# Ledger of designs, part 30: miniprotein binders against q9k998

Target 1, 230 residues: q9k998
Amino acid sequence: MAKEPLIRVLLIEDDPMVQEVNRMFVEKLSGFTIVGTTATGEEGMVKTRELQPDLILLDIFMPKQDGLSFIKQIREQYIDVDIIAVTAANDTKTIKTLLRYGVMDYLVKPFTFERLKAALTQYEEMFRKMQKEAELSQDSLDEMIKQKQAQANMDDLPKGLHAHTLQQVIERLEELDEPKSAEEIGRDVGLARVTVRRYLNYLESVGQVEMDLTYGSIGRPIQTYKLKQG
Key: E = the ipSAE of ESMFold2; O = the ipSAE of OpenDDE; V2 = 0.75 times the mean of E and O plus 0.25 times the DockQ between their complexes.

## First folded at step 15 (miniprotein)

Design i1 (at its last look DockQ between E and O 0.51; V2 from the best seeds 0.72)
Fold by OpenDDE base, look of step 15:
Structure i1 (fold): chain B 230 residues (1-230), chain A 117 residues (1-117)
Amino acid sequence: as target 1 above (230 residues)
Amino acid sequence: TPELEDLIDRLEKMIDLLEEKLERAEKNPDDPEEVKRMLWVIYMLASLIRYLLEEAKSGDPEAVQRLKDLVERIRDLIKKIKELAKRKGDPEAIRQLQKIEKMLSEIQRRLQKMEQS
């Protein structure tokens, strides 16, 4: 079987230590190769034209250049490159702007290896699908859009949900060996039951959480929550 | 594997650099952003170590030992940073420290399970 070509990645990150960690993370994945690294968006633009990467992993909070301006410039020049944004900010305004510029994903600093692996694995699946299919079916398009929407839906959190709090709830759910009540999860994350239940209901609505009814010794069923094992 | 050994060597080098940076930060406490960046790097490295330990479980005891040693070095770094952060009262640094401590606790639990199997 012809080895599928590796996805060509350009890293744009001003911190050399963060850049090295990002390199280590990407190089641990077999589907990717780092074709270049830059410390500035200006150099990044030069290297994008020179190297023609498939993907840019972009820090958008570089001191000298707004990464949003870089993305805008890439799109204005019709450069055919995908972008995964790395951000220190989780503000809805920045995220909405990134989505409007058609980024593939965004990662909040600091991120885990597993979070980057998930982003890159999803990207690779899409990338390979687009390479193999000259024409996409509606179902194939819907799957790709749903993946983007699942990422976008982390941004379009219902009014009164916050990304940081959602992440805390998810992180707590990931640690559960058994389904827990909203009250138990709330105590663990320092949130009121009602607040946690809003996040759990949201996660259930997006298919990330499963709700079970546990009948305890006291005659009212308790709603318990766990992550759906994908 | 040679790839794993290379990656562990790179991890060791990164931790060496972090230790050097911390020593500098202890002497010049005026850059809160540097401490923040160090904490980010430490968190990311700890996550990679966690992953590598899960992959290496039974096949490479030497690699596992090297990764354990790196975890202890990170634990010592975090202890020093925690002492520094408490003096400054930086709530963001405290939050990041808690995340890293949680990661380290998870790693420790995984290691204990591996030693019992």
Scores: ipSAE 0.792, ipTM 0.913, lowest interface PAE 0.5, mean pLDDT 85
Fold by ESMFold2, look of step 15:
Structure i1 (fold): chain B 230 residues (1-230), chain A 117 residues (1-117)
Amino acid sequence: as target 1 above (230 residues)
Amino acid sequence: TPELEDLIDRLEKMIDLLEEKLERAEKNPDDPEEVKRMLWVIYMLASLIRYLLEEAKSGDPEAVQRLKDLVERIRDLIKKIKELAKRKGDPEAIRQLQKIEKMLSEIQRRLQKMEQS
C-alpha cells in the first residue's frame, strides 16, 4: 500500500558474537536494514557521517572507547540521529545519564529478542509518525513559497500603479548610496511626492523597500527610503 | 522460508563457535569475562530460538526439528558451563545460568505441547 522506506541502522558493538546476535535480531524485523557495523566509537563517528543512519544501536560499555563519550560527541556536533543504548549496568546513574542524552531506549545485557523487538517496534511507530508530520510541514512551506512568487509579478500591480513608472522608481532606488525622501526621489524621476509615495508604499508592502525615520534638529521626522538588502 | 533457513544456519554457526570457546575454557581460562559473554550470547540466542519455534510450529516441521536440535546443543553447553562455574564459585555466572535454564524449561514445555497436539 504505502511506500515505506526501511529504517537504516548502524550497529556499534566490539564483541563479534554479540554483534552477530544483534544483526540477527534486527534483520528478523521488517522495516529495518543494517547499513553498517563498527567495533569502536571512533569508527562509529566516521560511519555515522558517511552513512547518515536513522538509528544507532550502541553498546555503551566498550573497553576501548566509552559509548557515553560517543553519544556526547553526537549531541555536541548536532548530528540528527536516534540512539538505542545497550548497557551491561543497571545502575540508576548510568540510566539517568543516558536519558539526559536523549536516547530512545536502553537495553540491559543480556536481553531477549522480544525486548529488542518491543524497543524497535515502538521506535518504528514514532519514526513513521514524525515522518508524516515533517512531510505535511514541507508541503505547507512549498505552498507559501509559490504564493510569494506569484505576488511579486509586476503584471499584477495594484490599481493606479503603472509598470513603467514602478520601474523608474526601482531604478532610482538602485542608484541610491543613502536613503532619500519621497520628495527627493520624485524630483529625480519627475514625479510628485504623493505619486512616488504610492509606489514606495507598494514596494514596502512586498518587502523590497524599507522606510526609516530621520530626525532633524527641530525633532520632526522625515521618511526616507532605500532598497532592502535581501 | 529462506529467511528462516538463513537464521537457523547462522544460529548453528554461533553454537559451533560457543562449543569451541567452551572447549578452550575447560583447558584454561582465556579471559575473566569470556564465560560471562558466552552466557549473554546463549541467553540471547535461546530467546530467538524460542521466538522462531513459535513461528515455525505449524508450518515448517523441518525448521522445528533443526531448532529443537539447537536447543539440545545449548542444554549440553549449559551443563558444561554449570560445572565450570560451580568449581570456580562464580555467583554471577550461576545467576545467569539459572535464567537460561528457566528459558530452556519454557522452551521444552512448548515443544511438549506441540507433540501432544
Scores: ipSAE 0.781, ipTM 0.895, lowest interface PAE 0.6, mean pLDDT 80
ESMFold2 (binder alone), look of step 15: mean pLDDT 79; pTM 0.790

Design i2 (at its last look DockQ between E and O 0.48; V2 from the best seeds 0.71)
Fold by OpenDDE base, look of step 15:
Structure i2 (fold): chain B 230 residues (1-230), chain A 117 residues (1-117)
Amino acid sequence: as target 1 above (230 residues)
Amino acid sequence: TPELEDLIDRLEKMIDLLEEKLERAEKNPDDPEEVKRMLWVIYMLASLIRYLLEEAKSGDPEAVQRLKDLVERIRDLIKKIKELAKRKGDPEAIRLLQKIEKLLSEIQRELQKMEQS
C-alpha cells in the first residue's frame, strides 16, 4: 500500500517555547510533517509561497502582525492552503471573522495535546477525503459541513454567551456529585440564575447537559442540571 | 522507542528553560505576561506528558519513570508560580493554575492506577 503523503504543516508562532510545544504536538501525529516555522506573518507569507504547505497552524494574536490580516492576504492571493487558527482571544467578533475567512478550526490558548490532535485528525480525514474523491456527493458535503459546523458551534456561542463563562459553568458541573438547580450553580459561580440558565440551556441543546425535574416539597418542579455521562 | 526518548529529552529541555525563566521572573516581577506564557507552556507540556504516560503503560518503565520525574518538576514549578501569582492577584493566572493543578491531579490518579496494577 503506497504510504499516503504526509500533510505538510507550516507553524507561525512568535513565542519560541510555544512554537516548540506546537512542533512536539504535531510531530507526535503520524499523518503530519512540519516543513517550516516562522515567528512573523510576514515571514510566514514568504514561507507559504516557498514551501507551499497544505496546512498553516497560525497564531492570530502575534504582537507584530494581526493574524487576521495574514489570513485575508492568503485568501486575496488565492493561495490554496488550509488554516487552523490559534488564539488567546475568545471574542465572538474575532471568531466570526475567522469563520468568514474559512479557517478549518479554531484553538484557544492554552490548548491540550488532545484538542490539537482532535483538530488535526478531523482535518486529515477531510484532507484525505478530498484527495480521493474527484467529486463529492451531497452526503459527503453534508458530513464535512457538519464537522465544520460542530467546530463552529463550539465557537458560535449564542449571542450573550461567553466562552469563559461557559467554561466556568462546565467546570462547576464537572464537580457536581448531584444535579443542581440553575440558582445553586449560579451562586457557586457568582452568576445570576437567568444568566446560568442560558448557559445550561445551551449545554442541553448541544447534548452536554441533562436536565431533570426534581419535585421539591413546595409543589413546583425545580429544573436540575448535570453533565451527561458519555 | 527512540522517538519517545527524543520527545522526553525535548520535554526535559523545555522544563529546564521554564525553571530558568521562573528564576528570572522571581527576580524581575514586572512582566505578568511572561508568567502567563509560562503557564500556557506548562499546561500544554503537562497535557502531552499525560498522553505519553498513557502510551508508555504498555511496557517502557524507564520512560514512565522519566515522565514521572517531569511531572514532579512541573509540580514544583507550579508551586513557585502559585506563590508569585498570589502576590500579584492576577485572576487569569489563578484560573490557569487551577486548570494545571486539575490536570496534574488527573495524571497523579493515572500514575496511582498504574502502580496498583
Scores: ipSAE 0.793, ipTM 0.914, lowest interface PAE 0.5, mean pLDDT 85
Fold by ESMFold2, look of step 15:
Structure i2 (fold): chain B 230 residues (1-230), chain A 117 residues (1-117)
Amino acid sequence: as target 1 above (230 residues)
Amino acid sequence: TPELEDLIDRLEKMIDLLEEKLERAEKNPDDPEEVKRMLWVIYMLASLIRYLLEEAKSGDPEAVQRLKDLVERIRDLIKKIKELAKRKGDPEAIRLLQKIEKLLSEIQRELQKMEQS
């Protein structure tokens, strides 16, 4: 029941020992899987496109390539991936640049397992929240599709009713500011009162129209109709 | 527990590599960046060992013993690196050593709590 997809992580780190430590740190945490490791930003760009990771753990102080250049390329190319930066430097200029490029967190080497766990735990909470919000958006689209399918079923009508005529009656009902009688609706669409009543009765039976009784000063009440809103 | 055993195996391999690299650095100590890189790897590994000790303390005494052995190997590494760093006078290496020694002291206190039961 609690089947959460694993967060797919790409590690970009030049030093093989640091790379292995980061691997051990990430693999200790449930909810994450390492889909690749690379030693350069150039290789990292290739693997990002190939593997489509959710998250990159990036060492920005790689000796042969600048990790800040990697982040800049990711953002300039509109690649939708989250980045947690790892830096050997704690200077204000580097940190401000990282924040401007929208990294999720930054870690200064050397860092503890507890510090990485905190960063990844915070990231996982955000990731799961965004995943849930995306599912709700898909449900909204599915509701629109169901409404279109219900409209297509209007052509499956009882004998004696025609889809074109039914649509005319529905369109007139949509235009009304207040409930109207079958006679009034019939005048507007060019149909006899009896004919319009058959369509209105059908629409009431399928829950699209509600009928109300309107009383005059004397005489019988008049049946009026409007589209059901609730 | 198989996952913990795999992590401990990998920790042992990393410490083997650090011991090998330290032997090279003692013979050819011309690269202060290599010493600094070893120190923050040691710091990061020690932090993971501390975390694993806390997880293993009530349920896996064999893992606790293996982790204790790794802590002792790290203490031996730090003793040797400390002598190298003082010979060169590298202030960043000295600061890293201080951070590691603080972490090892915290681990030692945790180990003493385990022995008191």
Scores: ipSAE 0.777, ipTM 0.899, lowest interface PAE 0.7, mean pLDDT 81
ESMFold2 (binder alone), look of step 15: mean pLDDT 79; pTM 0.786

Design i3 (at its last look DockQ between E and O 0.50; V2 from the best seeds 0.71)
Fold by ESMFold2, look of step 15:
Structure i3 (fold): chain B 230 residues (1-230), chain A 117 residues (1-117)
Amino acid sequence: as target 1 above (230 residues)
Amino acid sequence: TPELEDLIDRLEKMIDLLEEKLERAEKNPDDPEEVKRMLWVIYMLASLIRYLLEEAKSGDPEAVQRLKDLVERIRDLIKKIKELAKRKGDPEAIRELQKIEKLLSEIQRMLQKMEQS
């Protein structure tokens, strides 16, 4: 018997043979159960509300209602469900549109069993992680996010950089209202200017920090640093 | 193995339906989108058969034989659809057929290795 609850899947596909193939593909994977199948987006909206699935496998090219319209309706009605899209087109415009609507993944027909397995396996990993985090307090969740960031940074450290020192620099950067120089940051954390600059250069190289040039009244411009928000 | 037997039964039913649809399409060849959708289904089914053969190869010779039989039925379907697509001058169907033929060649090589080992 499975210990964790099955992920509940709704299939929306107008072709009955493709629908049966999708059913066989999903049912081959442990961790998932199909709670319903529909042939149209209209029926899909009804079944989504009735069955409250965790995940929808949605065909974009349905005759009665295109899949983009279905996704728009889901979002407009604030229905909290994850979507993996299936499309017949692999053009960049269609894919970018699907990603802007927040689908978890997309598949181009015809797809192999291995491709669907990969998409659903990745989804299951995310789903299980989110369920565990939802069972924790907000403070515990914040601590887990900080630990994940610290671990990732530690795994990739260049020679001569230490994880404890890197964390000190990151914590100081999080406190800043405006960009500061390496000298200013160094004074705050008790590190020499050259030492803190090595950490700031690393953080810039991995995309966590932005550098800018600040001009004073006398002398050369000074490099200042701040955390990237995005 | 009961789960595998159920999947093979369902694969057989899908191939039965494809054979029926092809017979109707040969008599009334009027919808190129229908042929394309059949080819999509065949490609996806063949990929599942490839996966099941890999799982069954070491311990379930009856399942392997049933899957081999399904591959032969798919090969026959593809041969007939290829003739239909050439008569209609359907280059998109011919492209999809080429993808399926590559997948079937992979399955054939897999089956040959299983018989030698």
Scores: ipSAE 0.782, ipTM 0.899, lowest interface PAE 0.7, mean pLDDT 81
Fold by OpenDDE base, look of step 15:
Structure i3 (fold): chain B 230 residues (1-230), chain A 117 residues (1-117)
Amino acid sequence: as target 1 above (230 residues)
Amino acid sequence: TPELEDLIDRLEKMIDLLEEKLERAEKNPDDPEEVKRMLWVIYMLASLIRYLLEEAKSGDPEAVQRLKDLVERIRDLIKKIKELAKRKGDPEAIRELQKIEKLLSEIQRMLQKMEQS
């Protein structure tokens, strides 16, 4: 079997220690290779043209250059490169702008290795699908859009929901063998029932969680939640 | 594996650099952003260590020991940073410290399970 070509990654990050950690993270994944690193968006633009990476992991909050301006410049020049944005900001305005520029994913600093691995794995799945298929079916397109929307929905969290807390709730739901109440889930994650219920209601609204009514011995139906099995 | 050993060497080097940076920050307390950046790096490194420990359950006791040693070094760093952050009253640093402490607790639980198996 011909070894599939590695995805060529350019890292743009001004902090050399963060850059090294990002390198370590990407290099731990077998589907990727780092073809270059830059500390500025200006140098990043030069290296993008020179190296023609498949993917840029971009810090958008570099002190010297607005990463949004970099993305805009990439798109205005019709450079065929995918971008995963990394940022310290979680403001809805920035996120909406990134989504409009067609970023593949958005990572909030600090992120875990597992979070980057998830982003890169999803990217690789899309990348390989696009390489193999000259034409995409509607179903294939819908799956890709749904993945992007699921990521976008993590960014468009309703006011007062936090991505980290959402992730904690999801992780707890993934570990559930049986549907649990918001109170039980809340106790497990160290959150108030009302707080957890907001996250569960959100996850239900985006179709990731299903709510069931369990009738306990005390005659009142208890709402229980579980992840939808795709 | 040689790849794992190389990665652990790189982790050790990163922690060395963090220790040096912390010593500098203790002497020059005027850059709160530097402390924040250090905490971000520590969080990220600790997450990678967690992942590597989970993978190493399959039989590299030397690698596991090296990773355990790195966890202890991170604990010591976090203790010092926590003391510094408390003196400064930096609420952002305190939040990041709590995230790291949670992650370290998860690692500790993982290690305890590994020792019992």
Scores: ipSAE 0.794, ipTM 0.916, lowest interface PAE 0.5, mean pLDDT 85
ESMFold2 (binder alone), look of step 15: mean pLDDT 78; pTM 0.773
ESMFold2, look of step 17: ipSAE 0.761; ipTM 0.890
ESMFold2 (binder alone), look of step 17: mean pLDDT 79; pTM 0.779
OpenDDE base, look of step 17: ipSAE 0.791; ipTM 0.915

Design i4 (at its last look DockQ between E and O 0.48; V2 from the best seeds 0.71)
Fold by ESMFold2, look of step 15:
Structure i4 (fold): chain B 230 residues (1-230), chain A 117 residues (1-117)
Amino acid sequence: as target 1 above (230 residues)
Amino acid sequence: TPELEDLIDRLEKMIDLLEEKLERAEKNPDDPEEVKRMLWVIYMLASLIRYLLEEAKSGDPEAVQRLKDLVERIRDLIKKIKELAKRKGDPEAIRMLQKIEKLLSEIQELLQKMEQS
């Protein structure tokens, strides 16, 4: 039977007693595992890169270090990790700042076990929904593969890539006025982002496609693709 | 269960640490932030104890008794911290004490309901 992967959590909290309470709270919930704990934002940055957690439970109001500076650094370095903030402040300015930095939720100290459970349950639902969307896209590709089994592909394609699908991706790229992300291209041709990226990586490797980093209004840069001009 | 026993052991250790910290605070000049942090931790621990009591109430009488003992230790801590907070007059600490006392009253009601069944 297929089990859902555990959500990997990093705790950043300078007070040892609060850190242990947070550990007990998180470990009581199924679906989550603690992959590390740190007492400082500096160590937190190192552990985030090393452990690549899905979620950080971050204490913003650390007496010796500023958790807002940690979040700012994470976002400026384009590290793709979700953050649930813990704060001592319940004022509009602090909340607006946290939301601007894209935290998933915020908890005001002191909070009950039930409040953390609610936040993590909501996060888990979102996390699992994203997994399901990726699986549905893979099912669409699997059906296409069944249809193509009899045609057999040319020798010059890597195994696992199919000529018909590759042609669909090429045709979509030919229609573009501007570079688009793998997610956008996948939506247009009915393929999962992961699947489209395999085809785009192949096309880049053979010199037909250029990948670039494109910055939107704010946040993480996005990999975009366009046909290479001849 | 083994998981519940481990949590209760850890709760006991946390309460031991709080008792030790409070004894030092009563004899020496306090850091007002230390008192607030103790109250903060106590509030969070009490909420977990309430949750564990709900889980254990029909199936683990030994765990229920251990959790009841922890609630009494928390009540004793709160009585001592209340006296310390009155000397300092910190409105935030007093507000936290009121929230904790409300939570302890809810736990007491839960325990009384469990004994009537």
Scores: ipSAE 0.767, ipTM 0.896, lowest interface PAE 0.8, mean pLDDT 81
Fold by OpenDDE base, look of step 15:
Structure i4 (fold): chain B 230 residues (1-230), chain A 117 residues (1-117)
Amino acid sequence: as target 1 above (230 residues)
Amino acid sequence: TPELEDLIDRLEKMIDLLEEKLERAEKNPDDPEEVKRMLWVIYMLASLIRYLLEEAKSGDPEAVQRLKDLVERIRDLIKKIKELAKRKGDPEAIRMLQKIEKLLSEIQELLQKMEQS
C-alpha cells in the first residue's frame, strides 16, 4: 500500500512548554509530521512561505501578535494553507472572526490530547478526501459543510451565551448520573437558574440535551436535563 | 516501543521543568500567569498520560510503571500548586486545579481497572 504522504504541520506557539506539548501530541498521530515551529506570527509567515505546510496549528493569543492578523495576512496573500486555531479566548466575537477567516477548527486552551486528536482526525479525513476526489459530489460537499457548520454552530451561540459557559454546562451534564434541574446544575456551576436555563434550552434546541419532566412531592413538574446519549 | 520510550522520556523532561518552575514560583509568587500556564501544561500532559495508559493495556509493564511514576509526580505538583493557589484565592487557578484533579481521578480509576485485569 503506497504510504500516504504525511500532513505537514507548522506550529506557531510562543510558550516553549506548550509548544513542546503540542509537538508531542501531533507526533503521536501517525498521519502528521511537524515541519517547523515558530514563537511569533512574523516568523510564522516566513516559515509558511518557506515550508509550505498543509496545516498550521496557530495560537491566537500570542502576546506580541494578534493571531487574527496572521490569519488575515495568510488569506490576503492567497496562501493555500489550512489553519486550526488554538486560543484561551472564548468570546463569541473572536470565534465568529475565526470562522469568517475559514479556520478548520477551534481549540480552547487547555485542550486534551483526545480533543486535538479529534480535530486532527477530522482534518485528515477531509484532507484525504479532497486529495482523492477531483470532483466533490453534492453529498460529499454537504457532509464537509455540515462538519464545518457543526463546529460553527458551537460558535454561533445565540446572543448572551458564551462558549466557556456552555462548555461548563456541558461538562457538568457529562458528569450527571441522573437528570438534574436547571437550579441544581446552576448551583453546581455557580450560575443563576435563569442563566443555566438559557444554555440548557440552547442545548435542547440543538439536540444535545434531553429535557424530562419530573414530578416532585409538591405537584409541580420540575424540568430535568441530561445529555442525549448518541 | 522506542517511540513510546522516547515519548515517556519527553514527558519526564517536561515534568522536571515544571518542578523547577514551581520552585521558582514559590520563591517569587508575583506571576499568576506562570502558575496558570503551568496548570495548562500539567492538564495537557496528564491527558496524554491517560491516553498512553489506555494504549499500554496490552503489555509494556515497564512503560506502565514509568507512566504511574509520572502521575504521582503530577499529583505532588498539583498539591503544591493547590496550596499556593489557596493562599492567593485565584478562582481560575482553583477551577483548573479541579479539572486536573478530575483527570487524575480518571487515571486512577483506569490504573485500578488495569491492575484487576
Scores: ipSAE 0.795, ipTM 0.917, lowest interface PAE 0.5, mean pLDDT 85
ESMFold2 (binder alone), look of step 15: mean pLDDT 80; pTM 0.795

Design i5 (at its last look DockQ between E and O 0.54; V2 from the best seeds 0.72)
Fold by OpenDDE base, look of step 15:
Structure i5 (fold): chain B 230 residues (1-230), chain A 117 residues (1-117)
Amino acid sequence: as target 1 above (230 residues)
Amino acid sequence: TPELEDLIDRLEKMIDLLEEKLERAEKNPDDPEEVKRMLWVIYMLASLIRYLLEEAKSGDPEAVQRLKDLVERIRDLIKKIKELLKRKGDPEAIRELQKIEKLLSEIQRELQKMEQS
C-alpha cells in the first residue's frame, strides 16, 4: 500500500518551550510531519510561502503580531493552507473572529495531548477525504461539519462527561416536541437520571439547553429540559 | 521503542528546563506570567506522560519507570510552585495549578491500577 503522504505542518509559536511541546505532540502522531517552526507571524508568512505547508498550528497571542492579522493576511493572499489556532483566550469575540476567518479548529491553552490528537485526527480525516474526492456530496459535507461541531463540544466537557454520551443526549433533545425531565430523557437514552442531569446541566451552562420548572400533580417542581431554539 | 526512548529523553530535558526556570523564579519572583507559562507547559507534559503510561502498559517496564520518575519530578515542581503562589495569590495561576493537581491524581490512579494488574 502506498504510504499516504504525511500532512505538512508549520508551527508558529513564540515560546520555545511551548513550541517544543507542540512538536512532541505532533510528532507522536503518525500522519503528520513538522516542516518548519517560527517564533513570529512575519517569519511564519515567509515560511508559509516557502514551505507551502498543508496545516499551520498558530499561536494567536504572540507578543509582536496579532495572530488574527496573520490569518487575515493568509486569506487575503488566497494562500491555500489550513489553520488550527491556539489561544490563551476563550473570549467569544476572538472565537467568532477565528471562525469567520475559516480556522479548522481552535485550542485553548493549556491543552492536553489528547485534545490536540483529537483535533489533528479530525483534520486528517477531512484532509484525506478531500484528497480522494474531487467533489463532495451534501451528505459528505454534512458529516464533516457535524464532526467539527462535535469536537468543539468535546474539549470543554467537564470531567466525567463523554462526547458520545453528550451526542446521545443532544440527539434525544432534538427529537423532543415538549420539555422532558432528566429522568424521562435518561430512560429514553438508557442512562441514570443523575448522569443525564450532568449532561443537561452542562448543555444549559453553554446555552444549548433551556431548563424550565414544571409543577406536576405532586406539588414539587420538576426540572424539564429542551433545546434552545436559536 | 527507540521512538519512545527519544520522547522520554525530550520530556526529561523539558523538566530539567522547568526546574531551572523555577529556581530563577524563586530568586526573582516578579514575573507572574512566567509562572503561568510554566504551569501551562507542565500541564501539557503531564498529559503526554499520562498518554505514554497508558500505551506502555503493554510491556516496557523501563519506560514505565522513567515515566513514573518524571511524574514525581512534576509533583515536586508543583509543590514548589504552590508555595510560591501562596505568597502572591494569583487566581489564574491557582486555577492552572489545580488543573495539574487533578491530572496528577488521575495519573496516580492509573499507576495504582497498573500495579494491581
Scores: ipSAE 0.778, ipTM 0.908, lowest interface PAE 0.5, mean pLDDT 85
Fold by ESMFold2, look of step 15:
Structure i5 (fold): chain B 230 residues (1-230), chain A 117 residues (1-117)
Amino acid sequence: as target 1 above (230 residues)
Amino acid sequence: TPELEDLIDRLEKMIDLLEEKLERAEKNPDDPEEVKRMLWVIYMLASLIRYLLEEAKSGDPEAVQRLKDLVERIRDLIKKIKELLKRKGDPEAIRELQKIEKLLSEIQRELQKMEQS
């Protein structure tokens, strides 16, 4: 039993031999647990909803199932899950699409154990940092609510979201004159990126916020957010 | 350790499957993409074996020997695939095979250094 919760991973891969290799690679790393494996994107959607994984290792170039369509559906339905993509080739169009959908990393088959270990280690570092920041933000909110001794009706919000924090995020968004990342917005309102992303995902799901991908000349794109006009 | 023993058992089963697939491909060549996918799996397995050899070298000589045996089985697989590819001439598969040969050479050098120490 680790002091920190294991990162829950879903594997989506249609080739049984590659899937077994992926299982062995991930199971060698102590910070992760595999909660499910699927051979198709359609079953992957079902498993994502029922298992609520933190991370999906997704083969995007499956012959019978289009992994790009899977990612698109995840993003359109505002399912809060991180994706590391696996691709068969370094084709520019596929990579641009992956970056537009905000995958955490992409791996080209065949990849070494060392390459997957590096990707997952980097992801774990980010995951743990965001988890600590989310816990701090939750504690700060709870203390403010006790101090004010005021109570908003929270039955309209998903579990883990609070009305006062939501209002802080909305107020900051109203003050922006350009789209900003969850990290930037979080810094401005004193909230962790993970916490702000949860509120931004909710606001996007109800049609109040637009998310876009901001592309740099080098490196991975960053998700930016702004209020929807009207 | 039990975890290492389990991984070695699973590696052995994967190599068994690869040997079976290659036997079918030699008797009735199916698809150049099938050979390419076999090479992908072999490359990934070899990379894990390389990592496990480094982990096992200081404390588990039985595991090291089992992993060495798996490297030899992979070397035999690659030898047979190389002969198959000479008959068919698929340049992508040949490039993948060459990557594996380079990796196996690196593993062999690392194993030789372990024997000298």
Scores: ipSAE 0.773, ipTM 0.897, lowest interface PAE 0.8, mean pLDDT 81
ESMFold2 (binder alone), look of step 15: mean pLDDT 80; pTM 0.802

